# Ledger of designs, part 122: VH-VL binders against q9umr5

Target 1, 268 residues: q9umr5
Amino acid sequence: SYKPVIVVHGLFDSSYSFRHLLEYINETHPGTVVTVLDLFDGRESLRPLWEQVQGFREAVVPIMAKAPQGVHLICYSQGGLVCRALLSVMDDHNVDSFISLSSPQMGQYGDTDYLKWLFPTSMRSNLYRICYSPWGQEFSICNYWHDPHHDDLYLNASSFLALINGERDHPNATVWRKNFLRVGHLVLIGGPDDGVITPWQSSFFGFYDANETVLEMEEQLVYLRDSFGLKTLLARGAIVRCPMAGISHTAWHSNRTLYETCIEPWLS
Key: E = the ipSAE of ESMFold2; O = the ipSAE of OpenDDE; V2 = 0.75 times the mean of E and O plus 0.25 times the DockQ between their complexes.

## First folded at step 5 (VH-VL)

Design ge10 (framework fv_mavrilimumab; at its last look DockQ between E and O 0.04; V2 from the best seeds 0.00; counts 0 for: pae O 13.2 > 2, placed apart)
Fold by ESMFold2-Fast, scan of step 5:
Structure ge10 (fold): chain C 268 residues (1-268), chain A 123 residues (1-123), chain B 111 residues (1-111)
Amino acid sequence: as target 1 above (268 residues)
Amino acid sequence: QVQLVQSGAEVKKPGASVKVSCKVSGYTLTELSIHWVRQAPGKGLEWMGGFDPEDGETVYAQRFQGRVTMTEDTSTDTAYMELSSLRSEDTAVYYCATVSYDWKTGRYSFDYWGQGTMVTVSS
Amino acid sequence: QSVLTQPPSVSGAPGQRVTISCTGSSSNIGSGYDVSWYQQLPGTAPKLLIYGNSNRPSGVPDRFSGSKSGTSASLAITGLQAEDEADYYCQSYDSSLSGWVFGGGTKLTVL
């Protein structure tokens, strides 16, 4: 029998957006119980990420409790950051595979239609003025805005990503690391043609330095310091990297080849 | 405001084909996803298919696959549903409906409906 | 048979509360797909009444409400009025059928 799968969506998504993913799972792993968490949909996806973490936590607890053999998480885009926090704050999670589907794990620094809709006159170079204010931190997208030219402001103002990545100290950091390390597999998926996640290597814990040169995961301080367990997970063989070209941001959950190559092998 | 106006009633013999039209007003066809739902006399609603609002691909219910063709003419803002190899059990009112995404809630709904077209299949 | 199960009929008196259930399975409501409700007056096209489990379109009175729990959804009508006499249909998406599905419909009779 297969472990249940919990799906956490991204910015402005709906459960309907995952219909192809659920069809693929049903074809390859018939009988799998798949639940797309129908919370923080549409503009509610703009609510602060810690608020979303609280709500998703309440929804996943009973699912995990009913599955003593464990569960799998598939977390798309912004949802991957929610799942990062869930794995850290839950001292009793039983997640086997955490499948992160094109999520900005080290943050976002790019001009997208979502940002232009929310902040029409803003450019990526000046968004730090809005996002790193207390008001801006009430919006999910600002919780993972990571301006590489204002890293000091990011470290001081980010109420979510800088803390969950261990880039800034937090009293709970040791417990969060211990909890995160209970995950069986961390499956990272992303690619150069995504078009939204900038830099796309953020999905693999890479990110821009001050010159906008991408440094990969192994060159990041969070990895080198093992702040939340990436180095430990990699050493035990628990990190899977599955990059794929030719896939746009809204197509990760609806591409059969991507599913068969990067997702299917991790659904036991 | 969106308004859907369908073609008039049809009477067909078994084995014939019928093509029902749905003219869109208040919006352009390219801004909407049109789906088709039928209802046999005294029975419930049955989804037949339509254009997927996310990827624009045509999707048909398995029961109608191979017999139904749904097309659009964007120059006249008119959607069409053609059902072939008609049987007496195809006697029904055929509705077109718009499927719209509400970004505020993250939800899809069949928000506007045509008046319906009665198709009677008799020998 | 319908994939989504509704009671064939429900009745109430003016001013009362009635509820109409919609029972699905793991491939539709249980998978997290939302539920819409449609009202069909005799001789007319269906009208969207509730979408996304609990949202009302403009013009639908507050006395109509929707909810979803587990594999089921419910439509509640409070302050029942004679003009509410109609057929009511729930709808969701089904991943095993790769399409939208409707409930069998419930005829509401106002006594």
Scores: ipSAE 0.777, ipTM 0.891, lowest interface PAE 1.3, mean pLDDT 92
Fold by ESMFold2, look of step 6:
Structure ge10 (fold): chain C 268 residues (1-268), chain A 123 residues (1-123), chain B 111 residues (1-111)
Amino acid sequence: as target 1 above (268 residues)
Amino acid sequence: QVQLVQSGAEVKKPGASVKVSCKVSGYTLTELSIHWVRQAPGKGLEWMGGFDPEDGETVYAQRFQGRVTMTEDTSTDTAYMELSSLRSEDTAVYYCATVSYDWKTGRYSFDYWGQGTMVTVSS
Amino acid sequence: QSVLTQPPSVSGAPGQRVTISCTGSSSNIGSGYDVSWYQQLPGTAPKLLIYGNSNRPSGVPDRFSGSKSGTSASLAITGLQAEDEADYYCQSYDSSLSGWVFGGGTKLTVL
């Protein structure tokens, strides 16, 4: 039989949005128990990411307990950051494959429809004034906002991303790294035609330098310092990079070719 | 206020086809996802198919695959359901309904319903 | 046989509390799909009563409430009134059938 699969959705998603992914899994891995976590849906997906991490942690504990041989995580968009934090804060997780489906793992620096809805007079160049304030950090999207032109503000104000990346000193850094490294595989999925994740290479732990030149994962300071375990995972052969062109942000979980190429091989 | 008004009752013989219409007012059809649900006399509700609210593809319940066709005419804001090879077991009230997303809760529901169209299949 | 199982009938006296169960499986409610509830008065179209497991649309009294746990859901009606006499249907999505599914319905009788 196959390991259970836990699905963690992104901003303004629903369980219904993942119906095609669930159908693909049923077809290729019959008998697999798949659960889309029914938490922080709709407007609740804007709550602070640490609140979401706590709620999702409570939901995954009974599922993991019933599966002593392990589980797989498929985590979409914002949900991939929730899942990475889960892997760090849970000293008893049993995740084999962490499948990050077009997630802004190194942060976001791009205008989106939901940002225009929330902050209609702001553009990416001035959004740091909102996001790097105590009020702004009460919104999930600001918890991973990463303005490459205001690095000092990011490092001082980020209540989530700078911590889980180990970019600031904190008392749990060693334990979080140890916990994260218990994962069997880190599967990174994304592509240039996503249209939302900016830069799209954030899904592969790439990001802008101060000149908006994309540095790949191996060029990032968090990789070079191995602050949360990326260098160790890569050396172990545990990082899988699966880029695919031609897929828009909302289509990653409904594309059969993407599933067969990037997801299916990792659902043992 | 959105309203769904369906065509009138039909009597058909076994083997024939029926085409039920559902006219939308208060919204345009392009803003809605119309689905069809039937109810045999004294029986429960049965989903037949509709236009997927997320990708716009038509989807049909497996038991009706090959017998049902659902179309829309956006110029008249009218949705259609055609059921072929009718059997006596197809005698039912046929409803159109909208499947809508509520961004506040992140959830879908069948929120607005037509008045129903009785289709009787009898020799 | 319905994919979602409901008791065929339930009854209660005015002012009392009644619950209606909806039992699914790992391919529907158990996968995390939402449960909605519909009220159907005799001779009328169904009316949305509860969606997203526990949300009430505008105009539905707060004496109607819903919940979901595991593979099952429940509709509760408190302060039962004569006007509540109707058929009640639960509904979810099922990945094995690739479609929406309704329960078999529950006839509520007000004594």
Scores: ipSAE 0.525, ipTM 0.822, lowest interface PAE 2.7, mean pLDDT 91
Fold by OpenDDE, look of step 6:
Structure ge10 (fold): chain C 268 residues (1-268), chain A 123 residues (1-123), chain B 111 residues (1-111)
Amino acid sequence: as target 1 above (268 residues)
Amino acid sequence: QVQLVQSGAEVKKPGASVKVSCKVSGYTLTELSIHWVRQAPGKGLEWMGGFDPEDGETVYAQRFQGRVTMTEDTSTDTAYMELSSLRSEDTAVYYCATVSYDWKTGRYSFDYWGQGTMVTVSS
Amino acid sequence: QSVLTQPPSVSGAPGQRVTISCTGSSSNIGSGYDVSWYQQLPGTAPKLLIYGNSNRPSGVPDRFSGSKSGTSASLAITGLQAEDEADYYCQSYDSSLSGWVFGGGTKLTVL
């Protein structure tokens, strides 16, 4: 039998968005128990990410307990960060494949439609004024806002991304790294035509330097310092990078070719 | 402060199309979420379409699907609403408005409105 | 015809308190979506009066207040003034329609 699949949605999303993914999984892996977690849907996805992590943890624990052989995680967009944090705080998770589906794993710094909606009258260059305030950190988007021009503010004010990245020292950094390294495979999916994740390389732990030049994962301090285990995972052959062009952000979970190429191989 | 200035009144025949413009100032169009609302003479407000965060795209009211197209020109900071196959019942004042999220309260609102564009459809 | 139901008209004398009701359903106000209120003076565009059920934008006097309970919302105007004569619209979001919805509007007459 196939291992159960747990799906975590993204910002402003719901379980309905994954109807095609469920169809694909059912067709290619019949009998697979797929659970799309219907938590923090719609506007509630703006809640602080740590709150979301706690909620999703409560939901996945019983699923994992009933699947001693292991489970797969498919985590879309903002959900990818939630899942990474989840795997960092859980010392007893049994995740075989962690599939990060177009997630801003290294953060977000871009003017997108979502930003346009939530923060009218604010450009990405000024959003640090909001996001790195105590009030801003009460919103999920600000929890992974990564301003390359205000690194000091990011490191000191980011209550989520900087911590799970191990960029800011905290008492649990070593334990979280150990927990995250329990994952069998980290599958990173994204592409240049996403249109939302900015830069799109963030889905592969690439990101801007101070001059807004995109550096790859291997050039990032979090990798070089192995602060949360990326270097170790790569050395193990446990990181899979699956870039794909021609896919918009809202289509990653509903593209058959993408599923067959990047997702299906890791659901066995 | 955001200002929305719409194009002038239009008179159209049934079956024709009309395209109303909405010029934004104070902030760039890329910083704003534009929605369209119309009001028939002596009637109430009717939402036509705008950005839907759940879909991550511009969404039209079901009543106007297939007849309405909303576009933006970021180079000129102008939003457009085109309505085709005009009918007499399409006679109304058409408004553009910004929908904003107040990060302090976590609430949405139509906080800025254009002056309106009267569109008359008559034989 | 409007998704949100308002009384067609209300009236009051100067200095009095008036309330305007807005009745929705389980797919909009009842689903927890916020209610906003707009004031439309004769011959002008609507103006945001209340957002997020009870919040006043800058410039709106405190004699205007909003509340929400269950599937309904209410706009209260105390110390009614002649300048308050206008049309008032409630607005919310409807999940079944996947869009914003307005009430039918209420004409407030100051006697």
Scores: ipSAE 0.000, ipTM 0.462, lowest interface PAE 13.2, mean pLDDT 92
ESMFold2 (binder alone), look of step 6: mean pLDDT 88; pTM 0.910

Design ge11 (framework fv_mavrilimumab)
Fold by ESMFold2-Fast, scan of step 5:
Structure ge11 (fold): chain C 268 residues (1-268), chain A 123 residues (1-123), chain B 111 residues (1-111)
Amino acid sequence: as target 1 above (268 residues)
Amino acid sequence: QVQLVQSGAEVKKPGASVKVSCKVSGYTLTELSIHWVRQAPGKGLEWMGGFDPEDGETVYAQRFQGRVTMTEDTSTDTAYMELSSLRSEDTAVYYCATVSYDWKTGRYSFDYWGQGTMVTVSS
Amino acid sequence: QSVLTQPPSVSGAPGQRVTISCTGSSSNIGVGYDVSWYQQLPGTAPKLLIYGNSNRPSGVPDRFSGSKSGTSASLAITGLQAEDEADYYCQSYDSSLSGWVFGGGTKLTVL
C-alpha cells in the first residue's frame, strides 16, 4: 500500500486548487490516503509563517502517527517554506519524500499580484522598507522577502527565512539540522516560466547576489557550510532536481506531464 | 449585482435534445464560472458540470459525459447547457449557478442561482 | 443515492436549536475539501447559506453556523423561526468523481 500524502497549500490558495493533483495520484497510486490541509486558507495565508508552522504541525502529528512506514509531503509555493520549518522543528517526523512545488526556498525578490493586493503602491525596490519592519514581519510574504540589495537588513530583520536557512544564528539550529536530515528525499521542482517566484532558481536554493547575478545552490554559503543539511543530503543522493519550462506559478499542481515526471516517481 | 435569468419550460420526447440558456447580467460572462445543477421532482440536487473557475475548461459529471455539452456566447453574456438522448429520468428543474472564489477565505461557492428551467420528458 | 449522507428530516420548535449532519468519505470531506450549505424554500432556487465550512455570506443571520470535523460537517440553526422551514443541502468536492457533490437534502420542519 502507498504511504499517505499530506498537501500544504500556498498563498491565497485552498484545497480545491489541488483537485487535479489528487486525480493524478488516484490514477497512478490508487488507494493512497491524501489529506489537503485546509488551514490558513485565503487571507489567513498572510499570517506569520511561524504561526502557520504551529497550526500545520498540530494537524500533521496525528497523520504521521498513524503511518509508521512514513508519509510524503507535497508543499506548494509558500507552503514549501512551512514544510521546511516543520521538518526542522519536529523531532519525530517520519517524512519520506518532501516534494517542493515552486517554493521560494532562498526567498523572493520580485513583483507579484500577491504583493499588489497587500501593498498596492510598492515596487520590489522599495518593499524592504515595509517588510523589514516589525509590522511587515507579521505578514507571511515579508517573512521570505529577500532583497539582495539590502542583505544586511534581511539578515537582521527576517524572523523566519534567515533563521530556517541558517543564514542567521539560532539556539535550535543544531537540532533543526538533525531533524531535517531525517527526510528521505528532497524533491525540488520549479522552472523559468513560473512568473511569480523570482528568481525562479530560488526553488532550487539558488539566489541573487548583490548584482542580481544568480548563484546556484552549490555556491551558497548555507550549502557550503551545510547549515541545515543540504550538502549532506546531496552527498546521500537524497536531493532530486526537476526543473520544467512552460509552467506558470498556478499550474504546478495541475500539469499532468509535470506530475508524471517530477512527482509520481516519489510517491511510494 | 449578478442576476441569472434562464429560458422557459420545455417539453420533449424521449430521444430528443434540450438546450437551456442562462443569461448573465450585473457582470460579464467572461468574469464568471457557470455551472449546471439539476433537481428531479421530489429529489435532491445533482451537479452536471460547468466551466472550471481556475482553468476555464469545461468539466462534466461522469454520468453525463457524452450526453451534455456546455457552451457560452460572450457577445450576449449567455451560457447554454444542451442535454441529448433524453430519457424520462431526465425530467427535472435545471439550474445555472455561478461558482466564485472568495479571496478573503480562499473558498469556492455556488453563490448566485438562476430561477430554474423545468424540462419534462414524456411520450 | 447521494455521495454525502444527510438525515432525510429534522424538526424543532420555535426558539430551539437544531443541527443537520452531512457525512462524507475519504474522497471528499475527509481529504480536506470544504463544505457549503444551501437553503431551498418551497418553489424557489437554492440559496447559499454557508460556504467554506463556516463562512456566512452577507445577509445570512448568525443563527446559522457551520462546522467540519473528519469526514463530516454540521449545520447548526439556533433560535428556530417558522421561515427556516425548508430543505437544506450540503455540498463538497469529490476527488474520486472529479466533481462537485451534494447531500441528499434534509427537510426541516418547524413544529
Scores: ipSAE 0.742, ipTM 0.882, lowest interface PAE 1.5, mean pLDDT 92

Design ge12 (framework fv_mavrilimumab)
Fold by ESMFold2-Fast, scan of step 5:
Structure ge12 (fold): chain C 268 residues (1-268), chain A 123 residues (1-123), chain B 111 residues (1-111)
Amino acid sequence: as target 1 above (268 residues)
Amino acid sequence: QVQLVQSGAEVKKPGASVKVSCKVSGYTLTELSIHWVRQAPGKGLEWMGGFDPEDGETVYAQRFQGRVTMTEDTSTDTAYMELSSLRSEDTAVYYCATVSYDWKTGRYSFDYWGQGTMVTVSS
Amino acid sequence: QSVLTQPPSVSGAPGQRVTISCTGSSSNIGPGYDVSWYQQLPGTAPKLLIYGNSNRPSGVPDRFSGSKSGTSASLAITGLQAEDEADYYCQSYDSSLSGWVFGGGTKLTVL
């Protein structure tokens, strides 16, 4: 019998957006119980990420409790950050595969329609003024804004991403690391043609330095310090990297070849 | 403000084809996703197909695959549903409806409906 | 046969509360697909009554409410009025059919 799959969406998504993914799972793993969490949908996806983590936590607890053999998470875009935090704050999660679909794991530094809608007079070069204010941190998209030219402000002001990455100190950091390390597999998916996640290597824990040169995961301080367990997971053989070209941001959950290559093998 | 006005009743012989129209006003057709739903006399609603609001593709219910064709004429803001190889069991009221995404709630719904077109298949 | 199961009829007196059930499965309501409800008065097109499990469109009285739990959904109508006498249909998306599905419909009689 297959482990249940829990799907966590991104910005402005609906459960309908995952219909192709659910069809693929049903074809290859018939009988799998799949739950798309319908919390923080539409406009509510802009709520602070810690608020979203609390709500999603309450929803996943009964699903995990009914599945003693474990569950799989498939987390899309912003949802991948929610799942990162869930794995850290839950001291009793039983997640086997955490499948991150094109999520900005090291943050975002790019002009997008979402940012233009919320902050129409801002460009990526000056958005740090808004996002790194207390007001800006009340919006999910600012919770993972990572301006490489103002890394000191990011480290000081980020109320979410810097904390879950262990880049900023937190009293619970040791417990969060222990909890995150309970995951069986961390499956990272993303690609150069995404068009939204900037840099796209953020989906693989790479990110810009101050010159906007991308440094990969193994060159990041969070990896080198093993701040939340990436180095330990890699040493265990628990990190899977599955980059794929030719896929736009809204197509990660609806591309059959991607599903067969990057997702299907991890749904036991 | 969206209004859907459908063509008038049709009577057809078994084996014929019928083409029902759905004219959109209040919005342009390109801003809407039109779906078709039928209802046999005294029976329930049955989805036939429509334009997928996310993919931009037309999708048909499996039981109508090969017999139904759904098209749009953006110059006249009119959607069409053509059903071929008509059988007596195809006697029904055929509705067009819009499928809309509410960005505030993150939800889809069939929010506006045409008045319906009665198609009678009689020998 | 409908993939979403509704009772064929329910009845109530004016002022009472009635509930109409919609039973689905792991291919539709179970995975998290939303449930919408439609009211159809005799001789008219269906009218959207509830969408996204519990949201009311503009103009729908708060006497109508929707809920979803597990593989099932419910429509509750409080303070029944004679004008509520109609057929009610639930609707969701079904992954195994790759399409939208409706319940078989429930005839509400106001006695």
Scores: ipSAE 0.746, ipTM 0.879, lowest interface PAE 1.5, mean pLDDT 92

Design ge13 (framework fv_mavrilimumab)
Fold by ESMFold2-Fast, scan of step 5:
Structure ge13 (fold): chain C 268 residues (1-268), chain A 123 residues (1-123), chain B 111 residues (1-111)
Amino acid sequence: as target 1 above (268 residues)
Amino acid sequence: QVQLVQSGAEVKKPGASVKVSCKVSGYTLTELSIHWVRQAPGKGLEWMGGFDPEDGETVYAQRFQGRVTMTEDTSTDTAYMELSSLRSEDTAVYYCATVSYDWKTGRYSFDYWGQGTMVTVSS
Amino acid sequence: QSVLTQPPSVSGAPGQRVTISCTGSSKNIGAGYDVSWYQQLPGTAPKLLIYGNSNRPSGVPDRFSGSKSGTSASLAITGLQAEDEADYYCQSYDSSLSGWVFGGGTKLTVL
């Protein structure tokens, strides 16, 4: 009876990290088939996002084919961007709810422990020199690095995020928009205490302008131009916004109150 | 290299409790997640519980909840597993093992094992 | 009664290939949890052979390999040697039990 759930993890994650989420789903929706895609784990999560999209696509095709009534996606952190691209490149996806857990949908511009581990001497002000090089674009984290002080470089060099957001032209843009619009619900989750996703409003399609003032989704050119369907989805009543304070980045998939409030209602 | 040295064999009467120790060397206990696995004579491996490597909380297998307690003494780098209300079917070799995360692969494994402690429950 | 099912025994001749299956369900291997394999020689503690479906720890020969597909995993041993005679256990995590689970074990005999 319940639609299958596919989980796509984030940077340096493993399937084990979602054990609490699977427990919650089993308690509230017993019998649900939940699959955490066991691909691009650990260091492999640093591989280019288009490579990850290809691999995850191959994994989701048989799951979707077995579920003619549809599936739900729960996509965490970087995984939310993978799912964005999956919904655009798949001509035949049957996703009902796409649940995005604290994913940097408009990009990342902030110093985090993950970045300090990878680039110990680099700060957000100079990461554009690494990320917007051809070498840097071979790392997933640089595929969604969005420096608001070097927007021209972001638009020219981003091989992934600028394209899927329709911020730079692509031959497949019209087809990608058509495919993405087949989603039943876009459930956006995030919050101010995440501590990693910067600005946290990126999880809701908000982002910094050149002065580092956050502009919300409805003020973004991506939304105003309806580049991949956000305006159309909002008009259909298909966008759900569920912000929650008090949740750190690694706790979105293990907080019961968050699950009950923001995720459980969208699992049919 | 990590080494796990367990306490010696025990013989207990039904209804008693047993407390097995696991001394860690080569690394500090605070850097490791210790789990316990038992094996009845001629039978397979059975996970009992341990410290969750991601959140540090103690997790016990459902069938042992209420009977097992797992603790650590960081000052002596020693982990303990205490099993109460012993029955004859608790006769087994009890192993401690480290559960480690390999950041390169994103995988968890039970990578180092103690030598085992034979616990015999007899009248 | 094991949550993960293994054949109780397999056999092969020196130099041959054997495979040991590990069959789970949608609650463990099928849910996306990875599989580890352990070798246990008589009278000894288990030793990690394979972790994360297909990764070998340092010191494990490359004639041991692992794979995972759907709700099942397999351990392949090529170039069988007499010293490979042992019990082999698969292991995964189970979401319905909220815990780690082992297969029932497979005794490998080298004929």
Scores: ipSAE 0.768, ipTM 0.893, lowest interface PAE 1.4, mean pLDDT 92

Design ge14 (framework fv_mavrilimumab)
Fold by ESMFold2-Fast, scan of step 5:
Structure ge14 (fold): chain C 268 residues (1-268), chain A 123 residues (1-123), chain B 111 residues (1-111)
Amino acid sequence: as target 1 above (268 residues)
Amino acid sequence: QVQLVQSGAEVKKPGASVKVSCKVSGYTLTELSIHWVRQAPGKGLEWMGGFDPEDGETVYAQRFQGRVTMTEDTSTDTAYMELSSLRSEDTAVYYCATVSYDWKTGRYSFDYWGQGTMVTVSS
Amino acid sequence: QSVLTQPPSVSGAPGQRVTISCTGSSSNIGAGWDVSWYQQLPGTAPKLLIYGNSNRPSGVPDRFSGSKSGTSASLAITGLQAEDEADYYCQSYDSSLSGWVFGGGTKLTVL
């Protein structure tokens, strides 16, 4: 019998977007119980990420309780950050595979249509003024805005990403790290043709330095310090990297080749 | 402002085929996803298929696969549904409907419906 | 046979409240798929009444409301009026069938 799969969607997304993913899972792993969490859809995906984490936590608890053998998470885009936090705040999660589909794990620094919709007069170079305010931190997209030219403001003002990445100290950091390390596999998926996640290497814990040169995961301070367990997971053989070219941001959950290559092997 | 106008009623013999049209006005066909739903007299609604609003691919309900063909003529903003090998149980009102995504709620709905086309299959 | 189960009929008096249930399974409502509701007046095409579990399109009175819990959904109609006499259909998506599914319909009679 296959472990249940829990799907967490992204920004301005809905459960319907995952119909092809569920079709693929049903074809290769018939009988798998798949639940797409129908919370924070549409504009509600703009709610602060800690609020979303609380709501998703309440939804996953009964699913995990009914599956003593464990569950898998498939978390898309912004949803990957929700899942990062879930794995840290839940002291009793039983997640085997955490599959992160093109999620900005180290943050976002790019002009997207979503940002232009919310802040039409802003450019990426000045969005830090809005996002790093108390008002801006009430929007999910600002919770993972990571301006490499204002790292001091990011570290001080980010109410979510800087904390969950261990880039700023938190009283719960030791417990969060212990909880996160219970995950069986961290499967990272992303690619250069995504077109939304900027830099695309953020999906693999890479990010811009102050000159907008991308440094990979192993060069990040959070990795070197093992702030939330990446170095430990890599040493344990628990991190899987699956980059794929030719896939746009809205196609990660509907590409059969990607599913067969990057997702299917991790759904036991 | 979206309006769907369907072709008139048809009477067909068993074994024949029928092609129902759905003319779109208010928006262009390329901006909409048209789906087809039928209703036998005194019975409920049954989804037949349509163009997927996210990828534009045609999808058909399992029981109609092989008998139904859905096409679009973008030059005339008209969608078509052709059903072949007609049987008496295919007697029904056939509706076209638009499927739309509301980004504010993150939800899909069949928001505009044609008036329906009565297809009677009799000897 | 319908994939989603509705009671075949419900009735109420003017001004009263009625509830119409829609029962699904783990492959549709239970999998997290949204529920929409449609009103069909005699001799007319269906009209969208509720979408995405609880959202009302423009022009639908607030006395119509929807909710979803587990594998089931409900449509509530308060302040019943004679013009509410109609058939009501729930709809969701089904992962096992890879398609949209409707309930069998409920005939509402206003006494």
Scores: ipSAE 0.574, ipTM 0.838, lowest interface PAE 3.1, mean pLDDT 91

